# Designs tried in a protein design chat: VHH binders against EKC/KEOPS complex subunit cgi121 (cgi121). Part 36

Target 1, 174 residues: EKC/KEOPS complex subunit cgi121 (cgi121), of Schizosaccharomyces pombe (q9p7j3)
Amino acid sequence: MILPLFPETQVHVFVYENVSNCAAIHEQLISQNPIYDYAFLDAATILYKKQVYSAIIRALEDRRDEQMKTKTIHSEVILSLSPKTEISSAFRQFSMTKKSKNIVVVKIDSKLTEEEEFERLDKLVEGNRVEFSDEELQKLIDFKVLKKNYKLDPSTLENPLASILSSIALRGYS
Key: E = the ipSAE of ESMFold2; O = the ipSAE of OpenDDE; V2 = 0.75 times the mean of E and O plus 0.25 times the DockQ between their complexes.

## First folded at step 2 (VHH)

Design ja10 (from j17 with L108Y; framework vhh_5j56_2; at its last look DockQ between E and O 0.81; V2 from the best seeds 0.00; counts 0 for: pae E 9.9 > 2, unsure alone 64.6 < 65)
Fold by ESMFold2-Fast, scan of step 2:
Structure ja10 (fold): chain B 174 residues (1-174), chain A 128 residues (1-128)
Amino acid sequence: as target 1 above (174 residues)
Amino acid sequence: QVQLVESGGGLVQPGGSLRLSCVASGFTFSGSDYYAIGWFRQAPGKEREGLSSISSSGYGSTSYSDSVKGRFTISRDNAKNTVYLQMNSLKPEDTAVYYCAAGYRDSYFTSPGQYNYWGQGTQVTVSS
């Protein structure tokens, strides 16, 4: 149930497992190299496709409403995954680190096709590309990280989707 | 550990120019340390307003508020670990205390609450 509020916004999402060059990628992200203008997420923090899409929609809404807190739409996606509005906290919680092994990569406003972005990213990321699907994400998730990031209680842990989506939509509002 | 020291404020006439300096310590602009550096101001009776931001490391991306775009220029000197704000065509409405601040990467100047380290401020007065 995606509303047609962003029909001209091109979005691509990629998943890589067993990435060997996360330290090199991280250095490029810290330096703000424009070649690396993507949201690079730690796959240990992502359980569902809808989790990523909800953060993308929230970031696009903030851009539309001139309410962005970060310089780029990709940084806004990372912030939007967090239930709180602190940039440093959101990046610590969701952004890939030097120690990451599996990553989710988001590109918004691409001038390239999905296939062309795959070719570009395959040059930047030394890992194995897998399908962006709930099945593949469930193989890469760390449930302790997920529970901590979204403050999940035992009553929601078995079926956390609605709680996660609510946290993204409300961002710390109870 | 991170510290910021502003200088270069003062009294100028309308249409005049000033250059503010912000010297940073506790991190480097050319190393693996990375911060967003912003310039902010607060005038009497107004909220703190973001003016401009620049990355302390890497590619030096710059941004400006509409109120100063075309009149103010932010720049950095990595060798001196210093960020500058060149202010041209100053107006009485530019009278304020000017602050330099450092925040985590990608912090935008429109979000003062995202900046963790602040200088003490320097007074700029535009009056005849």
Scores: ipSAE 0.400, ipTM 0.691, lowest interface PAE 2.6, mean pLDDT 86
Fold by ESMFold2, look of step 4:
Formats: structure tokens, C-alpha cells, sequence
Structure ja10 (fold): chain B 174 residues (1-174), chain A 128 residues (1-128)
């Protein structure tokens, strides 16, 4: 995938369900093993494809503008999902944990085709790949977590997308 | 409770070298506490400037600002729970109070507001 403002940046997004080795992956992420240089998100926190794309765009804009707050572009995606600026809160709310069962995985600056990147990732993740689509994401979401993470109230529950995207786009300006 | 204590500052002529130390307590660099350690400096009347950072993990990487890259080296000594900043080829503009700081993992030296624990600082003066 190519984003219009970032024509030389190849991005891939994968979704896995029923992942059995999140604890092992989590240990590798904490140890900063470079083989695991992806953003691993808990799918329970992701309802929309646009949610993920908006966080990727925000992270890439911050990199372009020399405003990144985290060490890697992938950790910056995790921060960018959060309406708050604190890194530890963003990781606690959105990152895959040892107890996660379904994950969304983002690779930025890939030099591989989607299928080549999948083959590498599939060696690391013990789970079943599903389509990156709103339909699959809505099967994996935890709406209680989504409401808490973005402070959604009953008036926004019929179409929470605009509130979520605003939170991502305006973080740091409120 | 994380505490950081800097030492090793002093007066140095241009072109000289100093080695700063940052001794940590309540945080082990080789343990499961995943804090990033950064070096910062502040000259009188200026905002704090991030210089370098090192991860506490076994795969920990180092990063440097352009202003010090090639001249300064961050390192750690796990046995002493200490992070160092080796400063070579010092210039008068390096004169400042130098601080070490600890933040959550993936905190980067360009973002001092993301660091939760700060040392008291050590003065470095580069003068003829």
C-alpha cells in the first residue's frame, strides 16, 4: 500500500486471530529484538481500517516533520492511536500484551511485497491470518475497551469513527 | 523509586575530553525495568537539549543528536548500574549543565517531556 503524501513508503497491515504465542512475541518486543520490528496492536482496540491508517499517517507526518516522540516508526504508530501524548499510556491501551488473542500488525518502510512480508511475519506469529477489513475487525473488537480508550459517550456510539479519527489527528493540539 | 545521580563534570579546554557517569538506583539496566536512559544538557537561559539515549534492554541501541554525533558516546556498565557519556573534541558551545534521565522504553532523546526521572545535573565548562 502507498499513501498519497508518502509515495516512497510501503506499508503492510495484517490481522491474525487466535494467536497462541502472544507472550513469546511480547517478550521479543520488550527485548527490542530487531526481527520483530513491527507494530503489534491488540485487535480488541481496533474497529476500523481508517483508525489504523490515520495512526500510520500521523506517525509518518511526525517523522517527516522531525516531531517523533518514540524511537521507531512502529512505536510511533502505537502512540499515534492514542488521544493522549504519554507513551506508557498508549502502549498499555493499544499494544499487544501477553494476554492478547487477536492482533493487528503494521509494517512501515517494507522493501517486500505484501506476500513476502506475510511469509516473514507468519514465521513469528502462531495464529490464523484474516483479511484486514472493517468486517473482520468488528468481529475482534471489544467495544467496552474502545469506549474507554477514546472516551466515547452514548451520543457518539452510532458512528464513533469521526470522534476516533479526530482524537488521532488532533492529539497534542488540544 | 528510580533515582539518578550524575558526576564527572568539570573545567576542560577546547578539544579536550570528559566522561560523565549516571548511577541509577531503583532501576537495573540489565533487568526487566524497560526504561530508556538519555543524556540532556541545558545552557543558561536555554531549553534542555537532548543529546543521546540508550535502551536498557539486551538489544539496546544508541542514538545521538546531530550536534554531538561522532564526538559523544553513550554506554553502560551493567555491573555498576551506570550509564556513561564519553565527550570528546569538546567545544565552548558544549558548556552546560548535563543531566541524565529515565523514561519508559522507546522514549527518545528529542522528547524530554517523556522522561519521568531526572538527575540533579553536573556542570561542564569548556573554556580556554
Amino acid sequence: as target 1 above (174 residues)
Amino acid sequence: QVQLVESGGGLVQPGGSLRLSCVASGFTFSGSDYYAIGWFRQAPGKEREGLSSISSSGYGSTSYSDSVKGRFTISRDNAKNTVYLQMNSLKPEDTAVYYCAAGYRDSYFTSPGQYNYWGQGTQVTVSS
Scores: ipSAE 0.006, ipTM 0.421, lowest interface PAE 9.9, mean pLDDT 85
Fold by OpenDDE, look of step 4:
Structure ja10 (fold): chain B 174 residues (1-174), chain A 128 residues (1-128)
Amino acid sequence: as target 1 above (174 residues)
Amino acid sequence: QVQLVESGGGLVQPGGSLRLSCVASGFTFSGSDYYAIGWFRQAPGKEREGLSSISSSGYGSTSYSDSVKGRFTISRDNAKNTVYLQMNSLKPEDTAVYYCAAGYRDSYFTSPGQYNYWGQGTQVTVSS
């Protein structure tokens, strides 16, 4: 996938459900294994495709402007999902954990086609790939977590997209 | 409870070398998670700038600012819970107080605000 604002950057997003080896993946991430150079998100925290894309765009903008707060573009994506500025907070809020069952995986600067990237990633993730769509994401979301992460209230819960996108876009501008 | 203690600073001539040490306590490099350990410096009247970072565990990824790349080398000794900054080809403009800092994994050295723990600093003076 090519983003209009970043035509030189290829992005792939994958969704997995019923992942059995999140704990093992997590250990590799802690070890900073280069083979696991992805953003691994807990699907329970993701409701919209636009949420993910907004975070990706924010991260790419940060990189473009040499304003990244994290070491890698993928970590920056995780940070960009959060309304908070602390990396630790963002990771606690949105990153895959050892206990995660469903995950969203983001690859930035891929040199492979989507299918080729999937084949590579499929060797790392033991789960079932599902479509990256709002329909599938809403099946995996934990609304309690979502409400907490973005401080959603009854007035914003009817259509939380605007609030989520605002939180992502305006992070650090309070 | 995390503490960082720098040492190794001093006076050197241009072209000389120094090795700074940062001993960490309150956490271990070999744990269930890892820290980003960074070196920073602050000269009088200037802002604190990041120089380098290294992960405390795993593959030990490193990063360097353009100002020190090729001259400075960051390394770690997990057994001693210590991070080092080998500084070669020192210049007068390298004169500053050097700080060691620890932050959550993936913290980048260009963002000192992401580092939660700081040492007291050690003075490095490069002068003929």
Scores: ipSAE 0.501, ipTM 0.788, lowest interface PAE 0.9, mean pLDDT 92
OpenDDE, second read of step 3: ipSAE 0.420; ipTM 0.756
ESMFold2 (binder alone), look of step 4: mean pLDDT 78; pTM 0.813

Design ja16 (from j17 with Y104F; framework vhh_5j56_2; at its last look DockQ between E and O 0.06; V2 from the best seeds 0.00; counts 0 for: pae E 17.0 > 2, placed apart)
Fold by ESMFold2, look of step 4:
Structure ja16 (fold): chain B 174 residues (1-174), chain A 128 residues (1-128)
Amino acid sequence: as target 1 above (174 residues)
Amino acid sequence: QVQLVESGGGLVQPGGSLRLSCVASGFTFSGSDYYAIGWFRQAPGKEREGLSSISSSGYGSTSYSDSVKGRFTISRDNAKNTVYLQMNSLKPEDTAVYYCAAGFRDSLFTSPGQYNYWGQGTQVTVSS
């Protein structure tokens, strides 16, 4: 997919449930294996497609403006999900861990079609691909984690999207 | 929990050399933990300045700020869980408290706020 504000940049997002090899993937990320150059997110932290797209847009804006805080665009997506500027808390809160069961995987600057990128990714992830949709994400979310990560109150939990998107967009300005 | 202990600071004359050591515990530098180790410094009344970093992986990359490139060298000894900063051709403007710090692997040495664990600091003074 191509985002309107970044027409040169191809982005793919995949969702996997019941992933059995997160520990192995985590080791490859630590070793900086370029085959694993994706953002691996814990799906328990993601409720909406727009949450992910907003983090991608913020990361791309920061790259364009030479304001990136992390080494790679994929690590910048992880930071951009957070309402706070501290990198370590963003990774602890949103990144896939060795214990994760369901993941969202983002590839930015892809040179491949969605299905070609999936073919590569599917060799790396031992799990079941599901559609990247609000319907599927809502089955995988942990609302207690979401409330903690974005400091949501009961009224915003009915319609949390605006609060979440505001947190992503305004990080560092308030 | 991560603990970092610096040593090797002191008083040197301009043009001299020092070697700083940072011993880490609660984290294995060569292990699967997702950390970067950086060296920083802070002169009185100034913001902390990032100098250099090295990743925790077995083939970790090194990076240097322009202010120290060619004079300072970061290295590690995985068996001792230790990171070093070799400081050559020291100048009076290098006078500062030097810190080692640990953050996630994608932490930039240019941004000290990205590092979560800090040592106590060691004073380096370059004077006549």
Scores: ipSAE 0.000, ipTM 0.150, lowest interface PAE 17.0, mean pLDDT 83
Fold by ESMFold2-Fast, scan of step 2:
Formats: C-alpha cells, structure tokens, sequence
Structure ja16 (fold): chain B 174 residues (1-174), chain A 128 residues (1-128)
C-alpha cells in the first residue's frame, strides 16, 4: 500500500501463523541484530489493517517532524501502537515475545520488493504466511489483550475501531 | 538493579579534551539483557540535553546530537561494563554537569524521560 501522506515510503506487512521459532527470533530482537530490523508484533494485539497503518503513519510523522523517541522507524511503529508514550510498556504490550504463536511483521523503507522481503523473512520465521487482511487478523486476535492494551470500555468492544485509531493518533493525550 | 557511576570530569581550557567514564552495575554487556546507555548534560537554568547513545549489545550502533557530532565519541568496553565519552575541542558552552543514563534498549538520547536509571553526574568546566 502507498500512504497518501508518504507516497514515496515503501511499506510491507506480513502475517505469520503457527510460528515455532519465536524464542530464537526474540533473542535476535533484544540483541538488536540488524538482520532483524523489522517491527515484530504479536498478532494477538492487532485486530485491523487500519490499526497497523495508523501506527505506521504516526511513526512516519514523528520521523518527519524530528520527534522520534526510538532508534529505528520500526521501534517507533511499536511505540505508536500504544496509547501511552513509555517505550518499554509499548514493547511489553505489542512486541512479539518468546511465547508468541502468530506474528505481524512490518518493514518500512525496504530496498527490496515485497516478494524479496518475503524470501528473506521466510529464512528467519518458521511459520505459515497468511494474507494481511481484517479477516485473517480477526482469527488471531486476543480480545482480552486488546481490551487491556487500549483500556476499552466493555460497551465499545463490539466496535472498537474508532477508539483504537484515536488512541494511536493522540498518543500521550489519552 | 541497574546503577551508574560517572567519573572523569574536571576543569579544562578551551580546545582541551576530557574522557568521561560511566561504570554500570546490575547488568553486563555480555548478558542477555540489553540497555541503551546515553550521555546527557545540564547547564544551570537549562533543560537536560541529550548528546549521544550506544547500545550495550554487540550489534549496537552509536548516535550523536548535532551540537557534539564530530567532537565527541561514545564507546563501550564490555569487559569493564563501562561506556566512555571522549570529548575533544571543548568550548566554554560545553560547561555543564554530565550524566550517564540507562534506558530501554531502543531509546534515543533525544528522550531523557525514557531513561530510568541515572548517575549522580560529573561537573565539566571549560574555562581559561
């Protein structure tokens, strides 16, 4: 997808289910191995494509405005998913863990095509790729995790999209 | 528990050099837990300014603020659990208390509020 406000920024999003090597990936992420420079998200925390794109747009806005709080655009995406501004809390809430089973992987500013990134990621991730779609995400979400991360009122849980997008766009004010 | 101790501050003439050291305890640079280590300074009446950061991980890169890029160099010694700030071509406007701080591994030096552990600071005075 091409973002209207960032038309020259290449964005790829991949979804993997039944990942068997999350512990190994997690060790590479915490050591900051540059081969793993992607945003690795726990799919249990992502309900909509728009949720991911809103976080990407916020991260790109912060980079444009020289307001990034993290070392990489991918870490900024993880931070931008959180309704709060504390980096370690955002990673605890949204980043994949060694216990994750399904993951969403975001790549920004790739010099590679989507197919080339897929080939690269297939060597790092031991799981099954599925389509990045609301339908597939709905199968992987944990609604208890979503409710906790965004502090959703039980009455809004049936249609949480607007609340989630507002939390991402207004991070630090919610 | 992470603790940081700075040393190496002092009085120096304009154009001089100083090397600051930050000794960390409560984590190791060869361990599985990693931190961002940053150098910050605060002059009287001014807000705390971020200068540079380095990862405690072996893969970590360095970053610098524009005010010190080319004059200051951050480095680490994993065997000593120490981060250094080599300061060259010092100017009177570099006079400040210098702090090292540790924060979550992906934190930039531009975000002092993201750093959880702070040293006591070491005074650097650049004067003739």
Amino acid sequence: as target 1 above (174 residues)
Amino acid sequence: QVQLVESGGGLVQPGGSLRLSCVASGFTFSGSDYYAIGWFRQAPGKEREGLSSISSSGYGSTSYSDSVKGRFTISRDNAKNTVYLQMNSLKPEDTAVYYCAAGFRDSLFTSPGQYNYWGQGTQVTVSS
Scores: ipSAE 0.589, ipTM 0.796, lowest interface PAE 1.5, mean pLDDT 88
Fold by OpenDDE, look of step 4:
Structure ja16 (fold): chain B 174 residues (1-174), chain A 128 residues (1-128)
Amino acid sequence: as target 1 above (174 residues)
Amino acid sequence: QVQLVESGGGLVQPGGSLRLSCVASGFTFSGSDYYAIGWFRQAPGKEREGLSSISSSGYGSTSYSDSVKGRFTISRDNAKNTVYLQMNSLKPEDTAVYYCAAGFRDSLFTSPGQYNYWGQGTQVTVSS
């Protein structure tokens, strides 16, 4: 997939449900295995495709402007999901944990087609791939976590997208 | 493979100081934002408790338990791939085996189960 604002950067996003080896993936991330060069997100924290895209765009903008706060573009995606500026908070809020069951995986700067990337990633993730859509994300979301992460209230729950996107876009500007 | 090796433990009198070292191999502190290094201790007959943690990020976020806050200081040397625990004003109740552990950045220092790699431990004894 190509984002209009970044036509030279290929991005792929995958969603997995019922993942059995998140703990193993988690260990590989800790060990800095370069094969696992992705952003692994907890699907319980993701409600919209646009939420993910907004974070990706924010991360890419940070990189473009040499304003990245993290060491890697994928870490920056995780940070960009958060309304908070603290990296540790962002990771606690949005990153995959060893107890995660459903995950969203983001690859930036891919040199492969979506299918090729999927084949590669499929060797790493033991779960069922589902469509990256709002419909599927809605099935995996934990609304309690979502409300907490973005401080959503009853007035924003009917359409939380605007609030989420604003939180992402305006991080660090409060 | 990730390995952690503690050193610096020993016998010290109450009010004394020790500096523990944790040397990591198999990964580098500067390599990613995913790491957290924590110090834990376990006294005989007690559960292992978290004392302090430091992230691998450039900002080096730190945390301390209430039991050691103001007395212990965690720091890192990326060039040596080592994390230190400076322990001041030691008390007899600080007597324990001290462990360093590596985990994911979102790990809490108070939760041993969130850390994947552990050192062998170093004995610290505070006694008059």
Scores: ipSAE 0.030, ipTM 0.450, lowest interface PAE 3.6, mean pLDDT 90
OpenDDE, second read of step 3: ipSAE 0.006; ipTM 0.251
ESMFold2 (binder alone), look of step 4: mean pLDDT 79; pTM 0.819

Design ja28 (from j17 with S57Y; framework vhh_5j56_2; at its last look DockQ between E and O 0.01; V2 from the best seeds 0.00; counts 0 for: pae E 24.2 > 2, placed apart)
Fold by ESMFold2-Fast, scan of step 2:
Structure ja28 (fold): chain B 174 residues (1-174), chain A 128 residues (1-128)
Amino acid sequence: as target 1 above (174 residues)
Amino acid sequence: QVQLVESGGGLVQPGGSLRLSCVASGFTFSGSDYYAIGWFRQAPGKEREGLSSISSYGYGSTSYSDSVKGRFTISRDNAKNTVYLQMNSLKPEDTAVYYCAAGYRDSLFTSPGQYNYWGQGTQVTVSS
């Protein structure tokens, strides 16, 4: 996909359910294997497509403005999902763990087509790819995790989209 | 319980070289702890400037600021739990107190606020 505000930037987002090799993927991320240069998110933390896109846009804005806080654009996406500007907190909140079961994978600046990235990721991820859609994400979300990550009260949790997007856009403001 | 101790500063002539050392305690580079170790400097009347960082884990991924790229090299010795900054072609403008700091694994050196553990600093003076 091409974003209107960043037409030069290729973006691909993939969703996998029932992933059995998250521990192996995590080890490759920690080893800094360049084959695994993606943002690997725990799907328990993602409710909407717009949530992911808002974080991607914020990360790209920080890169454009030379204000990145992390070494890679993919780590910057993970940071940008958090309402706080603390890297360790953002990774604890949103990054996949060895115990994750469903994941959202973001690729920025791919030199490959979406189909080529799909074929590549299917060799790395032992799970079932599903559509990147609000419907599929809502099957994988953990509302207890979402509430904690965005500090939602019960009334906000009934319709959280605007609050989540505001938190991402106003990250570090208060 | 993470502690960082710098050494290797001193007086050097323009064009000279120094190697700074940063010894880490409270975690190990061969263990399951994941840190970014960064080098920063501050000259009188100037803001603290990030220079370079290295991952304590994995391949030891490195990053450099444009002001030192090509002149300074960051490296690590896992057996000694130590990070080094090799400083070559030193200029009077490099005169500053040099700090070693540890932050969470992907912290970039341009973000001193993301580094939670700091050494006390070592003075580097470049003059004739």
Scores: ipSAE 0.569, ipTM 0.808, lowest interface PAE 1.9, mean pLDDT 89
Fold by OpenDDE, look of step 4:
Structure ja28 (fold): chain B 174 residues (1-174), chain A 128 residues (1-128)
Amino acid sequence: as target 1 above (174 residues)
Amino acid sequence: QVQLVESGGGLVQPGGSLRLSCVASGFTFSGSDYYAIGWFRQAPGKEREGLSSISSYGYGSTSYSDSVKGRFTISRDNAKNTVYLQMNSLKPEDTAVYYCAAGYRDSLFTSPGQYNYWGQGTQVTVSS
């Protein structure tokens, strides 16, 4: 995918359910294995495609403006999902853990087609790929986690998209 | 009120292994703050040099100096609020006082001046 505001940056997003090797992936990330140069998100924390795209855009903007708070563009995506400025908090809130079962994987600056990237990623993730859609994300979301991460109340929970996007966009401006 | 306490130092033969521990108090590894924990060493008559560091955020990003890369491994246990330095294939040149340090930064760093808190140090001696 090409984002309109960042035409030179190719982005791919994949969703996996029933992933059996999240712990192994996590170990590779800790080891900073360059083969695992992705943003690995816990799908239980993601409700909308626009949520992911907004975080990606925020991260790309930070990079463009030389204002990244983290070391890599992918870690910046994870930070950008959070309404909080604390990096550790953002990762606890949104990043894949060893216990995750469903994940969203983001690749920034891909040089491959979506299918080529999938073939590459499929060697790393032992799970079932599902469509990156609101429908599929809705099946994987934990609303308790979502409410906690974005401090949603009953009034905003009916249509939380606006609140989520505002939280992402206004991080650091409260 | 942050304190760091090193342990695990001692005498070891060349080729041997040691595991150093750094227990932190005054902050928690599971907290929301960003920090980095680093290991340094200082041999007699030499300057203090950075060996390794680990970040509190992300997937636990680590860094190593060229002198210890491939032999030393830094890790953390949040439940014990402890950072470890596994040292393998030790050499006589590794003889030094080893220090644990902590700093609140937004990135990994290796300069001693970037760290705010220091432990008392633990002696490591590699000798036949």
Scores: ipSAE 0.028, ipTM 0.360, lowest interface PAE 4.4, mean pLDDT 90
Fold by ESMFold2, look of step 4:
Structure ja28 (fold): chain B 174 residues (1-174), chain A 128 residues (1-128)
Amino acid sequence: as target 1 above (174 residues)
Amino acid sequence: QVQLVESGGGLVQPGGSLRLSCVASGFTFSGSDYYAIGWFRQAPGKEREGLSSISSYGYGSTSYSDSVKGRFTISRDNAKNTVYLQMNSLKPEDTAVYYCAAGYRDSLFTSPGQYNYWGQGTQVTVSS
């Protein structure tokens, strides 16, 4: 997929449910294994496709403007999901952990087709791929986590999209 | 980075009209971003006063302070990423620096501290 404002940047997003090896993946990320150069997100924190795309766009804008706070574009996506500017909080709230069961995986700057990237990723993740869609994401979300991460109240929980997207777009402008 | 630039200020006679423009960059007013855009003014020696606001989504719900209701109209042009303030029936007490500002969708024009991004302002002077 190519975003209109970033025509030279190919992005792929995958969703896996029932992942059995998050602890092993986490160890590879800590060791900075370049084969694992993806953003691994906890699906319990993701309700909408637009949530992920907005974080990707924000990360790419910050890279373009030389305003990145983290060392890689993939870690910048994790930061960009957060309404706060603190890097440690963003990773604690949104990244895959050893305890995660379902994940969203983002590849930015891919030189591969979606199918080629999937073939590589499928060797790394022991789980079942599902469609990257609002329908599938809604099955995997933890609404208690979503409410906490974005400080949603009961009045916004019926229509949380605008509040979430505003949080991503406006981070650092407060 | 969100930036806001006002224009359209100047000198006008009492009873006259001006149209202020606020051009936004760093977000798309009609896109996936969700903002409220407000107009504010500050006369010498006074606190900044909220005048009007418009949301970035839907049909652009608008709100007005009692001091300008019926005289000022806020509007938007999504193609130009611009918000306007049409000011009619201007009075000498409307003399001030006028600012546009952006904040989250629940930002109240009565609470300027809820707005995170501000333009540099444009002077409006109403005098005979």
Scores: ipSAE 0.000, ipTM 0.075, lowest interface PAE 24.2, mean pLDDT 82
OpenDDE, second read of step 3: ipSAE 0.019; ipTM 0.283
ESMFold2 (binder alone), look of step 4: mean pLDDT 80; pTM 0.825

Design na1 (from n34 with T97A; framework vhh_7n9e_1)
Fold by ESMFold2-Fast, scan of step 2:
Structure na1 (fold): chain B 174 residues (1-174), chain A 121 residues (1-121)
Amino acid sequence: as target 1 above (174 residues)
Amino acid sequence: DVQLVESGGGLVQAGGSLRLSCAASGFTFSDYDMYWGRQAPGKGREWVSGITSGSDYTAYASSVKGRFTISRDNAKNTLYLQMNNLKPEDTALYYCARGYSYGSLFPQDYWGQGTQVTVSS
């Protein structure tokens, strides 16, 4: 994917359901294994494609402006999903854990084509690939997690998109 | 205020041992994965070791694996690095970092000021 505001930046987003090896992936992240240089998100936290795109755009803006709060663009994507600038809370709220079952994987600045990244990730992730679409994401979301992460009330929860996007855009300024 | 204070560095002969400590304050230590990094004069920062918040997993750079042991005491808010069979190439400023290894590589958001380790042959 090419983003209109960042046309020279390669962005790929992948969704896996029924992942059995999240603990092994977590161990590779602790080990700083560079082949695992991705943002691994818990799909229980992601409701819309636009939610992920907004976080990516915010992270790319912060990198462009030399205002990143974390050390990598992928960790900045995870932070950018959070309505606050607290790094630890953002990772607790949105990142994959060893107990995760469904994940969203983001790759920025790939030197590989989307097809080559699919081949690579299919070897790293033991799960079923599904389309990155609102339909598929809505099957994997946990509304209790979403409500807690974005502080949604019952009225907002009925149509949460605008509130979620506003929270991402206003991160650090609220 | 988040604070990480390293100690235990010093001068040691090749083949010797040192134990580094990192005292953490200003946050809930048991919620964070912790790391040791180092920086030799004129070189960039290098990751050395990592440990999960519950101590259920540890990892090491290939250059130190088998010689260094990372550990933590959550009740004392302290991170340790036991360094055995030290080599001259281990000479560096050693610093601890708090981080969150879930979801991404290099998720460290705070680094200490460091403690100097010098290994002579």
Scores: ipSAE 0.533, ipTM 0.758, lowest interface PAE 1.3, mean pLDDT 88
Fold by OpenDDE, second read of step 3:
Structure na1 (fold): chain B 174 residues (1-174), chain A 121 residues (1-121)
Amino acid sequence: as target 1 above (174 residues)
Amino acid sequence: DVQLVESGGGLVQAGGSLRLSCAASGFTFSDYDMYWGRQAPGKGREWVSGITSGSDYTAYASSVKGRFTISRDNAKNTLYLQMNNLKPEDTALYYCARGYSYGSLFPQDYWGQGTQVTVSS
């Protein structure tokens, strides 16, 4: 997928459910294995496609403006999901853990087609791929976690997406 | 089984009042945030009001703020919606809804069949 604001940057997003090897993936991430050059998100923390895209866009903007707070574009995506400025908090809030069962995987600067990237990633993730859609994400979400991460309250029911996107966009400005 | 049964709807003239009730069963009512929504003919579902499990916080859609009051009686497993100064645009099927999971807010996982509120001009 190509984002209009970043036509030279190809982005792919995949969703996996019932992943059995999150612990193994996590170990590879800790060791900074370049084969695992993705943003691995806990699907329990993601409710909307636009939530993910918003984070991606912010990360890309940060990179463009040479304002990245993290070491890699993928870690910047994770940070960008958070309303908090602390990197450690963002990772605790949104990053895949050893105990994760469902994940969202983001690839930025892909040189492959979506299908090719999927084939590559499928060798790393032992789970079932599902559609990247609001419908599927809604099945995987932990709303308690979501509520905690974005400090949602009953008023957000009017427009939950707007609340989340505002939190992402206004990080560091409150 | 989780059940939510709304009542109290009816026909009322503009400027009038109604009090809706929602009887909850099949779950620990006091552990869940509860909501009122409505659906007008030809329109999608619209959020109206929400209240936390302990009633420590309430919220309202901008269209009903100042006119509607949400409350709950956890001892009676009942959610209420006091609707004052009703307007024709408030005409809709009103339904109560439970948060998605224990201690969770929107989205909702259960809702009632609704009670019809009709406000005539």
Scores: ipSAE 0.024, ipTM 0.305, lowest interface PAE 5.8, mean pLDDT 90

